VH-VL binders against NAD kinase (nadK). Designs and how they scored, part 1

No score or structure here was measured in a lab: all are predicted.

Target 1, 268 residues: NAD kinase (nadK), of Syntrophomonas wolfei subsp. wolfei (q0aze0)
Amino acid sequence: MKIILVNNRFKENTEKKAQEIAGQLSALNVEVIIDNGLDEPYAGTVDFIMVLGGDGTMLRAARRYGQRAIPVLGVNMGTVGFLSNIEINELAEYLPLILREEYSLEARMMLEVAVFQQQSLLTRVFCLNELLLRSNSPRMLSFALEISGQKLEPYRGDGLIVSTTTGSTAYSLSAGGPIADPQLDAFIVTPVASHIINKRPLVVSPEREISLHLLEEREAIIGIDGQIKMDFGAENRVLIKRAPHPLLMVNLKAKPFFTSIDRSLQRQ
Structure headers, positions and changes below count from the first letter of each chain, unless a header shows other numbers; Kabat numbers aren't used for antibody chains.
ipSAE, averaged over its two directions, is called F for ESMFold2-Fast, E for ESMFold2 and O for OpenDDE. V2 adds 0.75 times the mean of E and O to 0.25 times the DockQ between the complexes of E and O.
[cut] stands for letters that were removed.
The coordinates of atoms that the task and the answers printed are left out; those that the model quotes come from them. Centres of patches stay.

## First folded at step 1 (VH-VL)

Design Ba1 (framework fv_bermekimab)
Fold by ESMFold2-Fast, scan of step 1:
Structure Ba1 (fold): chain C 268 residues (1-268), chain A 123 residues (1-123), chain B 107 residues (1-107)
Amino acid sequence: as target 1 above (268 residues)
Amino acid sequence: QVQLVESGGGVVQPGRSLRLSCTASGFTFSDYGMHWVRQAPGKGLEWVAVIWYDGSDKYYAESVKGRFTISRDNSKNILFLQMDSLRLEDTAVYYCAKDYDFWSGYSEYFDYWGQGTLVTFSS
Amino acid sequence: DIQMTQSPSSVSASVGDRVTITCRASQDISSYLAWYQQKPGKAPKLLIYAASSLQSGVPSRFSGSGSGSDFTLTISSLQPEDFATYYCQQADSFPYTFGGGTKVEHK
């Protein structure tokens, strides 16, 4: 068995813990690859991915490895988040189940994002939460949104979010988007500080293709899961569609999504 | 254009408290982690604290841990540093600094800085 | 904590000179290093990130190189506006740490 341990390079305690866990797994004849974000993603075949950290570390793991159809387990290291399944102090208890493949999988949709300059593809990236288009200056953007060939009336405002259902509790929520059951597959399209009062969040089929481009030359950027930033000008176009494979999240114990989000919102 | 303006510095006595503020404009404040960095007169730069874009995570230099509290108000585009139990060693110009990257207090570099606010001590 | 050592602490140079500043990390930090310029009475300005990437708006006479634990900032032809103090910063792990600074002085 070969396992990738993904951890946060900026947390000294997680680096030390990753080395400790790698040693324990090696003693059980498990080959371990450590990914702390410094190098290219591991290119070889792997059986399981263990993410040590918070939601940000899970987002990085999903972007790097999510399209490989490999089980991914989130192990919470004491950060607040929605993407972990077990706590670090529970890992020893659950390791035998992991090694015997005695767990269920929950599929989470991902986005495929393609950025073009005129007709040329500049980059193609996958993400778990969302793509954000936003102004990089105090001036409002004017931009076009097209859904499966249907051109909507122009948008004016600070930007737009195209989110998965998993991303519904991330930046989309802060921008006024709905809370979505993460087991449901849908795109959520949420305006950011729109100056047109009638622009509402949209929930659309994951089979649709969404495209965005600027109608005026402005300073804008696109963000992917809050971890990748790209300049976006009037010569650019972005195409968003459902990724070919969902992220396969490991479920070792029941995680009550609705009571967790309800409690979180009441404590605000 | 990006602008960061610090305020709240001044002359204090040891053991007292000060609250520094940093007002941000020219970028979407709620998308970026924010830092405080200080510089003692005639000395080099020292990182003090970071706060995640949404306020969910915070880290401090060991010298200020337990005495300083970083916070933010995303509705007003303002960053705070509450400084309690001030010591002579805290004498410095305090800079507000923006993360280079999105939604992270863990981004690597500080692409924009304010002009700083001076914290110093009377006899 | 990662210790960052800059050398020299100061250098005297004339306009048109090539200036080289070095920075050494106490452990491997890959390419997670930035360089900043600070003029008297002003805030620092980001020059170079990820060891060798030039920040937008920074003149091409500035360049960075290195990886692992040894890094260099080079100013290929010093201009009057380049007399300042320069700092390196590691971004590999918390707490972030800066070098002691290198003052580039007239003459």
Scores: ipSAE 0.000, ipTM 0.443, lowest interface PAE 13.4, mean pLDDT 85

Design Ba2 (framework fv_bermekimab)
Fold by ESMFold2-Fast, scan of step 1:
Structure Ba2 (fold): chain C 268 residues (1-268), chain A 124 residues (1-124), chain B 107 residues (1-107)
Amino acid sequence: as target 1 above (268 residues)
Amino acid sequence: QVQLVESGGGVVQPGRSLRLSCTASGFTFSDYGMHWVRQAPGKGLEWVAVIWYDGSDKYYAESVKGRFTISRDNSKNILFLQMDSLRLEDTAVYYCARDTYYEDSGYLGYFDLWGQGTLVTFSS
Amino acid sequence: DIQMTQSPSSVSASVGDRVTITCRASQDISSYLAWYQQKPGKAPKLLIYAASSLQSGVPSRFSGSGSGSDFTLTISSLQPEDFATYYCQQADSFPYTFGGGTKVEHK
């Protein structure tokens, strides 16, 4: 068995903990690869991915490995998040179940984001939460949104979010989007500080293709899960569709989504 | 184009407060962890504090912990260092420095861009 | 705290010379070490990160090596612009700490 340990080395002694866990797994004849974000994703075949950290570390793991159809377990290190399943102090209890492959999997849709310059593909990335188009200056953007070839009236404002249902509780929520059951597959399209009063969030089929381009030259960026940033100009176009594979999240312990989000929203 | 510019240094009396600012331009400030590093006259470099890209995490050197507060305003591309209860041993040129990009936190601990520095000294 | 010890504290050299500066950590820091160059009255400049990775825009005459607790910065053929003070810095754990510096000065 071969496991990737994904960690953020600069949070909560996570590098020391990752080394400790790697030693424990090696003693059980498990091969371990550590991904602390510094290098390119591990290119070899692996059986399991263990993420040690918060939601940010899980988002990196999903972007790097989510399309490989490999089980991914979030192990929380301190701050409670939405994407972790167990706490670090529970890992020893659940490790035998992991090694015997005695767990259930929850499929979470991902976005495939393709950025073009004219007709040439510049880059293709995957993400779990969202793509953000935003202004990189005090000036608002003017941009075009197409959904499966249907051209909507131009948008004016600070930007737009195209989110998965998993991402509904991330930036889309802060921008006024709905909370969605992560077991549903859908795109959530949420305007950011729109100057058009009646531009509402849209919930659209995951079979649709969404495209965006600027209608005038502005300083803008495309953000992926709040982690990857790309310059975006009037010569660029972005195409968003459902990724070929969902992220397979390991469920070892019941974590009630609706109760968790309700508690989070009521806290002061 | 890509630069950091410090301001707010000057001559202070022991026990008083001073706030340093560092204005960033030419890069996406909100993607990067930011640091303060100081250098006493004729001495070497001493790390002071770090702040995560979104302001949610901070760490301080023991010599300044409880007296200095690091903060940032990502909408204005400004990093701050609030220095309270200043002591003679705080005399130094203060540099703001950008951490190398790190995907989920904004700091790796390597400083790939530095400001020109701002001098903090004391009168008797 | 992790103590970083540099040697020598100063070295006199001529243009074209090979210069070697060493840095020792008081404990194992793996490869989490950077080297900086500082000229009088100027801010430091990153030369090398992760012990051996050359920062973009830095001339290839600079190289770093080492792991664990012993590290070396080498300038293969000293140029006039290389007369400066050099610092190592560990990035293994907080607080980050710098070496005392090595001044490379004219012979």
Scores: ipSAE 0.012, ipTM 0.453, lowest interface PAE 8.9, mean pLDDT 86

Design Ba3 (framework fv_bermekimab)
Fold by ESMFold2-Fast, scan of step 1:
Structure Ba3 (fold): chain C 268 residues (1-268), chain A 121 residues (1-121), chain B 107 residues (1-107)
Amino acid sequence: as target 1 above (268 residues)
Amino acid sequence: QVQLVESGGGVVQPGRSLRLSCTASGFTFSDYGMHWVRQAPGKGLEWVAVIWYDGSDKYYAESVKGRFTISRDNSKNILFLQMDSLRLEDTAVYYCARVYDDYVWGSYDYWGQGTLVTFSS
Amino acid sequence: DIQMTQSPSSVSASVGDRVTITCRASQDISSYLAWYQQKPGKAPKLLIYAASSLQSGVPSRFSGSGSGSDFTLTISSLQPEDFATYYCQQADSFPYTFGGGTKVEHK
């Protein structure tokens, strides 16, 4: 068995714990690859991915490995979040189940984001939560939104979020989007501070293609999962589709989504 | 929009204490490690301290170790620097800074405006 | 502690000039190096992270290169808004350390 341990080297407790876990797994004849974010993603075949950290570390793991159809387990190390399944102090209890492959999987849709300059592809990335188009200055944007060939009336405002259902509780929620059951597959399109009356969040089939481009030259950025930032100008276009593979999240214990989000919202 | 606003600086006497605060908004404060960086008048930047996202780990520059204490209140989105046994060489503008989004590179993507700590004599 | 030696301490330049600033680490820091711009009375602004990655919103005339112990910041065609002090910073290990700064001045 070959396992990738994904961690963040700048959190000392996480780095030390990753080394400890790697030693335990090695003693059980499991080959361990450590990904602390510094090197390119491991290119070889692996059987399991264990993410040590908070939601941010899981989002990075999903972008790097989510399209490989490999089980991914989130192990929380103290940060409150939605993407972990077990706590670090529970890992020893669950490790035998992991090694025997005795767990269930939950599929979470991902976005495929392609950014073009004119007709040339600049980059293609995958993400678990959302793409954010936003102004990088106090000046509002004018931009075009097209959904599966249907050209909507121009948008004016601070930006737009295209989110997965998993991302419904992230930036989309802050911008007034709905809370979505993560078991549903849909795009959620949420305007950011729109100046056009009746621009509401849209819930759109995951079979749709969404494209965005600026209608005038402005300072803008594209943000991916709050972790990747790219300049976006009038010569750029972005195309968003459902990714070919969902992220396969490991369930070792029941984690009730609706009661968790309800408690989070009551605490603000 | 990410904002970091420092406060608590002022004029102090040598040997006294002062507490700096940094109020964060526009991001999930509890997901980020936070740093203090200072700059003496007319001089370069000097790293002071770091605190991990959950308060579990801290590191200090040797010049302030044992005198300064970094802490945070994630429920209020506030970072603190408790400065004890202040010395004349602690005169500086103190900045709070957020480490870059991916946590990997240790670069500061957002800084506060700074708060000045100086001495009367 | 990792010492960061930045040179030159100052450079006099005219608009349109190519400006090169160097930074040397006392040990191998891989690519854990950032460059910042600071204008008088203002907080520093991130220009480059991971030695060579341009921060979003920073003009393409800024570029970073190097790995290991030797690093360079280049401004290919200096603009009026680029007159400022520039700092390198290593993040390989604590304590994080900054270079002494390079002031880019008129003349």
Scores: ipSAE 0.000, ipTM 0.390, lowest interface PAE 15.1, mean pLDDT 85

Design Ba4 (framework fv_bermekimab)
Fold by ESMFold2-Fast, scan of step 1:
Structure Ba4 (fold): chain C 268 residues (1-268), chain A 128 residues (1-128), chain B 107 residues (1-107)
Amino acid sequence: as target 1 above (268 residues)
Amino acid sequence: QVQLVESGGGVVQPGRSLRLSCTASGFTFSDYGMHWVRQAPGKGLEWVAVIWYDGSDKYYAESVKGRFTISRDNSKNILFLQMDSLRLEDTAVYYCARGEITYYDILTGYSEYYMDVWGQGTLVTFSS
Amino acid sequence: DIQMTQSPSSVSASVGDRVTITCRASQDISSYLAWYQQKPGKAPKLLIYAASSLQSGVPSRFSGSGSGSDFTLTISSLQPEDFATYYCQQADSFPYTFGGGTKVEHK
């Protein structure tokens, strides 16, 4: 068995814990690859991915490995989050079930983001939560939104979020988007700063293609899962589709989504 | 109690390197973009560089581009300015300043784009 | 780069005077302009952001106005602690640029 351990190098205690867990797994004849975010994703075949950290570490793991149809387990290191399934102090208890493949999988849709300069593909990236288009200055953007060939009236404002249902509780929520059941497949299109522009969030089929481009030369960026930043100008276009494969999240214990989000919102 | 404290300034020879540090306290450092601004003796303010809240993006004034490198360590709440190939024209008091360059800039309003907290400054000068 | 021109470079004033400082941008920056106060030997302090919004803790005698390319900072009744150099700064686009400064000095 080959397992990738994904951890966050910028949290001092997670690298030490990853080394401890790697040693324990090696003692059980499990081959371990450690991914702390510094190098290219491991290109070989693996059987399981264990993510040590919070939601941010899980988002990085999903971008790097989510399209490979490999089970991914989120192990929380002490921060409340939505993408982890077990706590680090529970790992020893659940490890035999992991090694025997005694768990269920929950499929979470992902976005495929393709960025073009004129007609040339610049990059293709996958993500679990969202793409954010935003101004890189205090000036508002003027931009075009097209959904499956249907051109909407131009948008004017601070930006736009195109989110998965998993991402509905991330930046989309902060921008006034709805809370969505992660078991649904849909795009959620949420304008940023809707108090300036009276545009409503849209919930659209995951079979739709969404495209964005600027109508005026502005300094803008596109952000992916809050972690990747790319310059975006009037010569650029982004195309967003449902990714070919969902992220396969490991479920070792019941995690009640609606109770968890309700409690989180009351906590403020 | 929000505070920025610069250090690392001093007397340097032309062509040499110097690294400035700015230690932040009293706020969540990783939520804010950070700036370096300098002021030559008896002159006005000159913007030098900015770094995003997560270190993912940076911009520089043309006068320092290719010679200076801005960086940050969010685990230690420290901002850095690595200054290479120093010139007499780089003589100045260097200030670090807090500015908002995050998704929260858009959601909370435009006041966050301005430099609301400044350090005391650290002097960089040259021996003759 | 956006050039910021301040006038006057200096003004001699007495306590109780109305002081007006002007700032002009080389292109339209909407309202993305800040004003800073710098007292001798001290770091700058933010007074006004978004052209006209008063920073928390700043006395109401300070006010900002203008949009587009022409901006004004007004001190309605100068106090002893207001003798300082004042700078405008555009926040429309990178690189950020400052005006040359206006020194408000004792007459």
Scores: ipSAE 0.000, ipTM 0.389, lowest interface PAE 15.1, mean pLDDT 84

Design Ba5 (framework fv_bermekimab)
Fold by ESMFold2-Fast, scan of step 1:
Structure Ba5 (fold): chain C 268 residues (1-268), chain A 122 residues (1-122), chain B 107 residues (1-107)
Amino acid sequence: as target 1 above (268 residues)
Amino acid sequence: QVQLVESGGGVVQPGRSLRLSCTASGFTFSDYGMHWVRQAPGKGLEWVAVIWYDGSDKYYAESVKGRFTISRDNSKNILFLQMDSLRLEDTAVYYCARDFDYSEGYWSFDYWGQGTLVTFSS
Amino acid sequence: DIQMTQSPSSVSASVGDRVTITCRASQDISSYLAWYQQKPGKAPKLLIYAASSLQSGVPSRFSGSGSGSDFTLTISSLQPEDFATYYCQQADSFPYTFGGGTKVEHK
C-alpha cells in the first residue's frame, strides 16, 4: 500500500505530524510520500491520499490528485471546515479500517477549467469549489456569459463565480448563492455585487459548458479555489465543464451535511 | 513569552560582509517560518527574506538576491542573515520576525525582535 | 512586484477622533493583508491579519475591512497611545511588500 500525506507546511506542527504519521505507517509496511505543496504532484501510482489540515489543504489535494480516482481522506488538524471526515486524534482508531479498505466513498464533482488566449490553450486546471472572475481594478467589468452556446445578455459588475455543489458553501454563499446538497451534480453561477434581477444566481446542468470572456479591455483575474490567480484580459476566454472524474472522498464516520450547515449559519 | 533578539549589527565599510543573528525563545522555533525585514532610517518597512521552518526553501527581495543568504539552526533556535557585498543602501535597522499563518496563505508577522542597526562609516 | 499605496501619508488628529487609513494593492490580493503599528524607536506590532481579523491583545477600537485591492484600517476613538505610524502589508505573493506608512500625529 502506498499513501500520499498532504499537509500544509505553513501550519505549526503540521510537517512534524506528517512525518510522525509517516513513521507510524512505515512501521506497518505502508509506503508513504509526503506532499507539502512545494514540489510538483507525485507522479507515481498510489492507493490512498490522506490530507492533514483544513479545507484549504483539501482543496489543494483535490486540484493535484482529484482526477486520479484515488480515495482521499480529510483529517482535521483543528481548523473548522466541511471537507474533513475525522479528527487527527481519531486517526489511530480508524487506521485499521483504512488499511483493510473498509470505508465508503462520496463522489464530489469537480470543475475542469480551460483558459485560452484567442485560439490557443494556455492552461487547464481542475478545482473542487469554484472559479472566480473578478475585476482587478476600480472599474466595473463588462463580460459575456455563454451556457452551452446560449449567449446571455451582457453582465456588468464586479464579477462572477462558477461553483460546484461542494463549493456552494464557500465563496458562492458569501456572494449570495444558494446552499446545494453536495450529492447533487450542478453548476451554480453566482454574480458578484449586483442588484439587477437578471444577475440572480443560476443553477444549471453539469452537462453544460460555461464560457466567459470580457467585452471591454479591463484588468481582471481568474481565481481557482481561492488559491490560484491568473490575469484575464479581453483576449482571453475561459471554458468550464464538469471534470472527467469526481473527487472520491473517504467516509469513515457519518457527518450530517444539513445539520452542520444549519449550525454554521446560526452562528452568523 | 515569545522573544526574538537580534545581534550582529554595527558599523561597516562598503563591500564588506556582516552576519546577523536572531535568537528565538518561548516557542517551538522549528515549527515556524522566519523572516528578515529592514527599515532604513526615517523610511518605511522593506521585506528582505524568508526561510521555511525546516530550512528547505528560501525567498529574497530582488535588492538583496545574490548578496544575502538566510539560514537557520533549529537545534540552537537561531536565525541568520549573511550579508555579503554590503552597499550604502543596505543601511537599516534589521528585524527578525516570526511567520504567523492564520490559515493556508494568510501570512503576517506576529512577533518581531527589537532590531539591530547596520550602518556605514564615513 | 505588488505595489502597496497608503493614504494619507500623515493625518493630524485629536484624542477621541475617528481615524481612517486606506491601502491599495496594485493587483488583487484577496484578503492576504495585515496592518501594523510602529512607535518611534520600536519594532512594529501586528494589529490586524487576514484583512479584518483582530490580533489577540489589540484593543477593539481597531478594525480592518476590505478585500481584493482596497483596504481600510479604522481607529474608532483615538487614544493617546495610538499616535504612531501604521503600515499595511500584502502576503499574496513574493516579494512581500509594505505600504509607505501613515503617520498619525497630534493636531
Scores: ipSAE 0.000, ipTM 0.397, lowest interface PAE 16.9, mean pLDDT 85

Design Ba6 (framework fv_bermekimab)
Fold by ESMFold2-Fast, scan of step 1:
Structure Ba6 (fold): chain C 268 residues (1-268), chain A 128 residues (1-128), chain B 107 residues (1-107)
Amino acid sequence: as target 1 above (268 residues)
Amino acid sequence: QVQLVESGGGVVQPGRSLRLSCTASGFTFSDYGMHWVRQAPGKGLEWVAVIWYDGSDKYYAESVKGRFTISRDNSKNILFLQMDSLRLEDTAVYYCAKDLYGSGSWYDEPYYYGMDVWGQGTLVTFSS
Amino acid sequence: DIQMTQSPSSVSASVGDRVTITCRASQDISSYLAWYQQKPGKAPKLLIYAASSLQSGVPSRFSGSGSGSDFTLTISSLQPEDFATYYCQQADSFPYTFGGGTKVEHK
């Protein structure tokens, strides 16, 4: 068995713990690859991905490895998270189940984001939560949104979020989007501080392609999962569609989504 | 050892031009976004400009926009700041600084985290 | 531009004291905030990035917290080498902006 351990090297405890866990797994004849985020993703085949950290580390793991159709387990390390399944102090209890492949998988849709400069592809990334288009200055944006080739009336405001259902509780929620059951497949399109009164969040089939471009020369940023930010100008275009593979999240322990989000919203 | 060394500062007259250089060593220069940050004598830090890892995009503070030009030569590991139409308020120590993570990878780290490696600075001042 | 308001401008402290420095952004910057230490005549040194992540080689007595618009740098037990000026910096949008600085001085 070959496992990738994804950790956040910039938290002293998580790097030390990752090395400790790698040693324990090696003693059980498991080959371990450590991914601390600084190098390119491991290119070889693996059987399992274990993410040590909070939700941010899980989002990075999803971008790097989510399209490989490999089971991914979130192991929380100190900070309460929404994408983790077990706590670090529970790992020893669940490790025999992991090694015997005695767990269920939950499929979570992902976005495929392709950024162009004119007709040239600049980059292609995958994400679990959302793409955010926003102004990089106090000036509002004017931008065009197309859904499956249908051109909507121009948007004017601070930006737009295109979210998965998993991302419905992240930035989309803060911008007034709906809370969605993560077992549903859909895009949620949420405007950010729109100056046009009748712009509402849209819930769109995941089979549709979404296109965005600026209508005026403005300083804008596209953000991916709150972790990657890239400049976006009038010569750029972004295409968003359903990623080829969902993230396969490991379920070892029941986590009730609705009671968890309800509890989070009640905290002051 | 990762290091940045600025040069090109000196005494200049208002309205003239000056070109600053920053030589990088110990890391793959072409993988990182680079910044210029200045500090007037006895004052705080002021961000000046950034250039992407490949030179494809640039941003400037409003106070220098249209007067300063940031550029880089990845084959020589050198960052430049061309300063035109210099004003008395441009008096400062100018630092070059490296992005914490490589800006060329969409998969690694957020484009914006902080600047982990700084040069020692080069002073730009004006003759009386 | 995002305005960064840093408080206090100066603090007088003794070795062993807990020192707290605050930084407020004029808008939501998520966790895109860094903290720097600068000693007289020297370049700034990165202490903390992404609001709470400790830079390699920085002592564990330094910690950062906060998200959104309110951020704190804490030095749990001030050491002689910690007398310096500290700056916060938002990395959410261009132009990047720094706080005004907090000078940690001897009592």
Scores: ipSAE 0.000, ipTM 0.408, lowest interface PAE 11.8, mean pLDDT 85

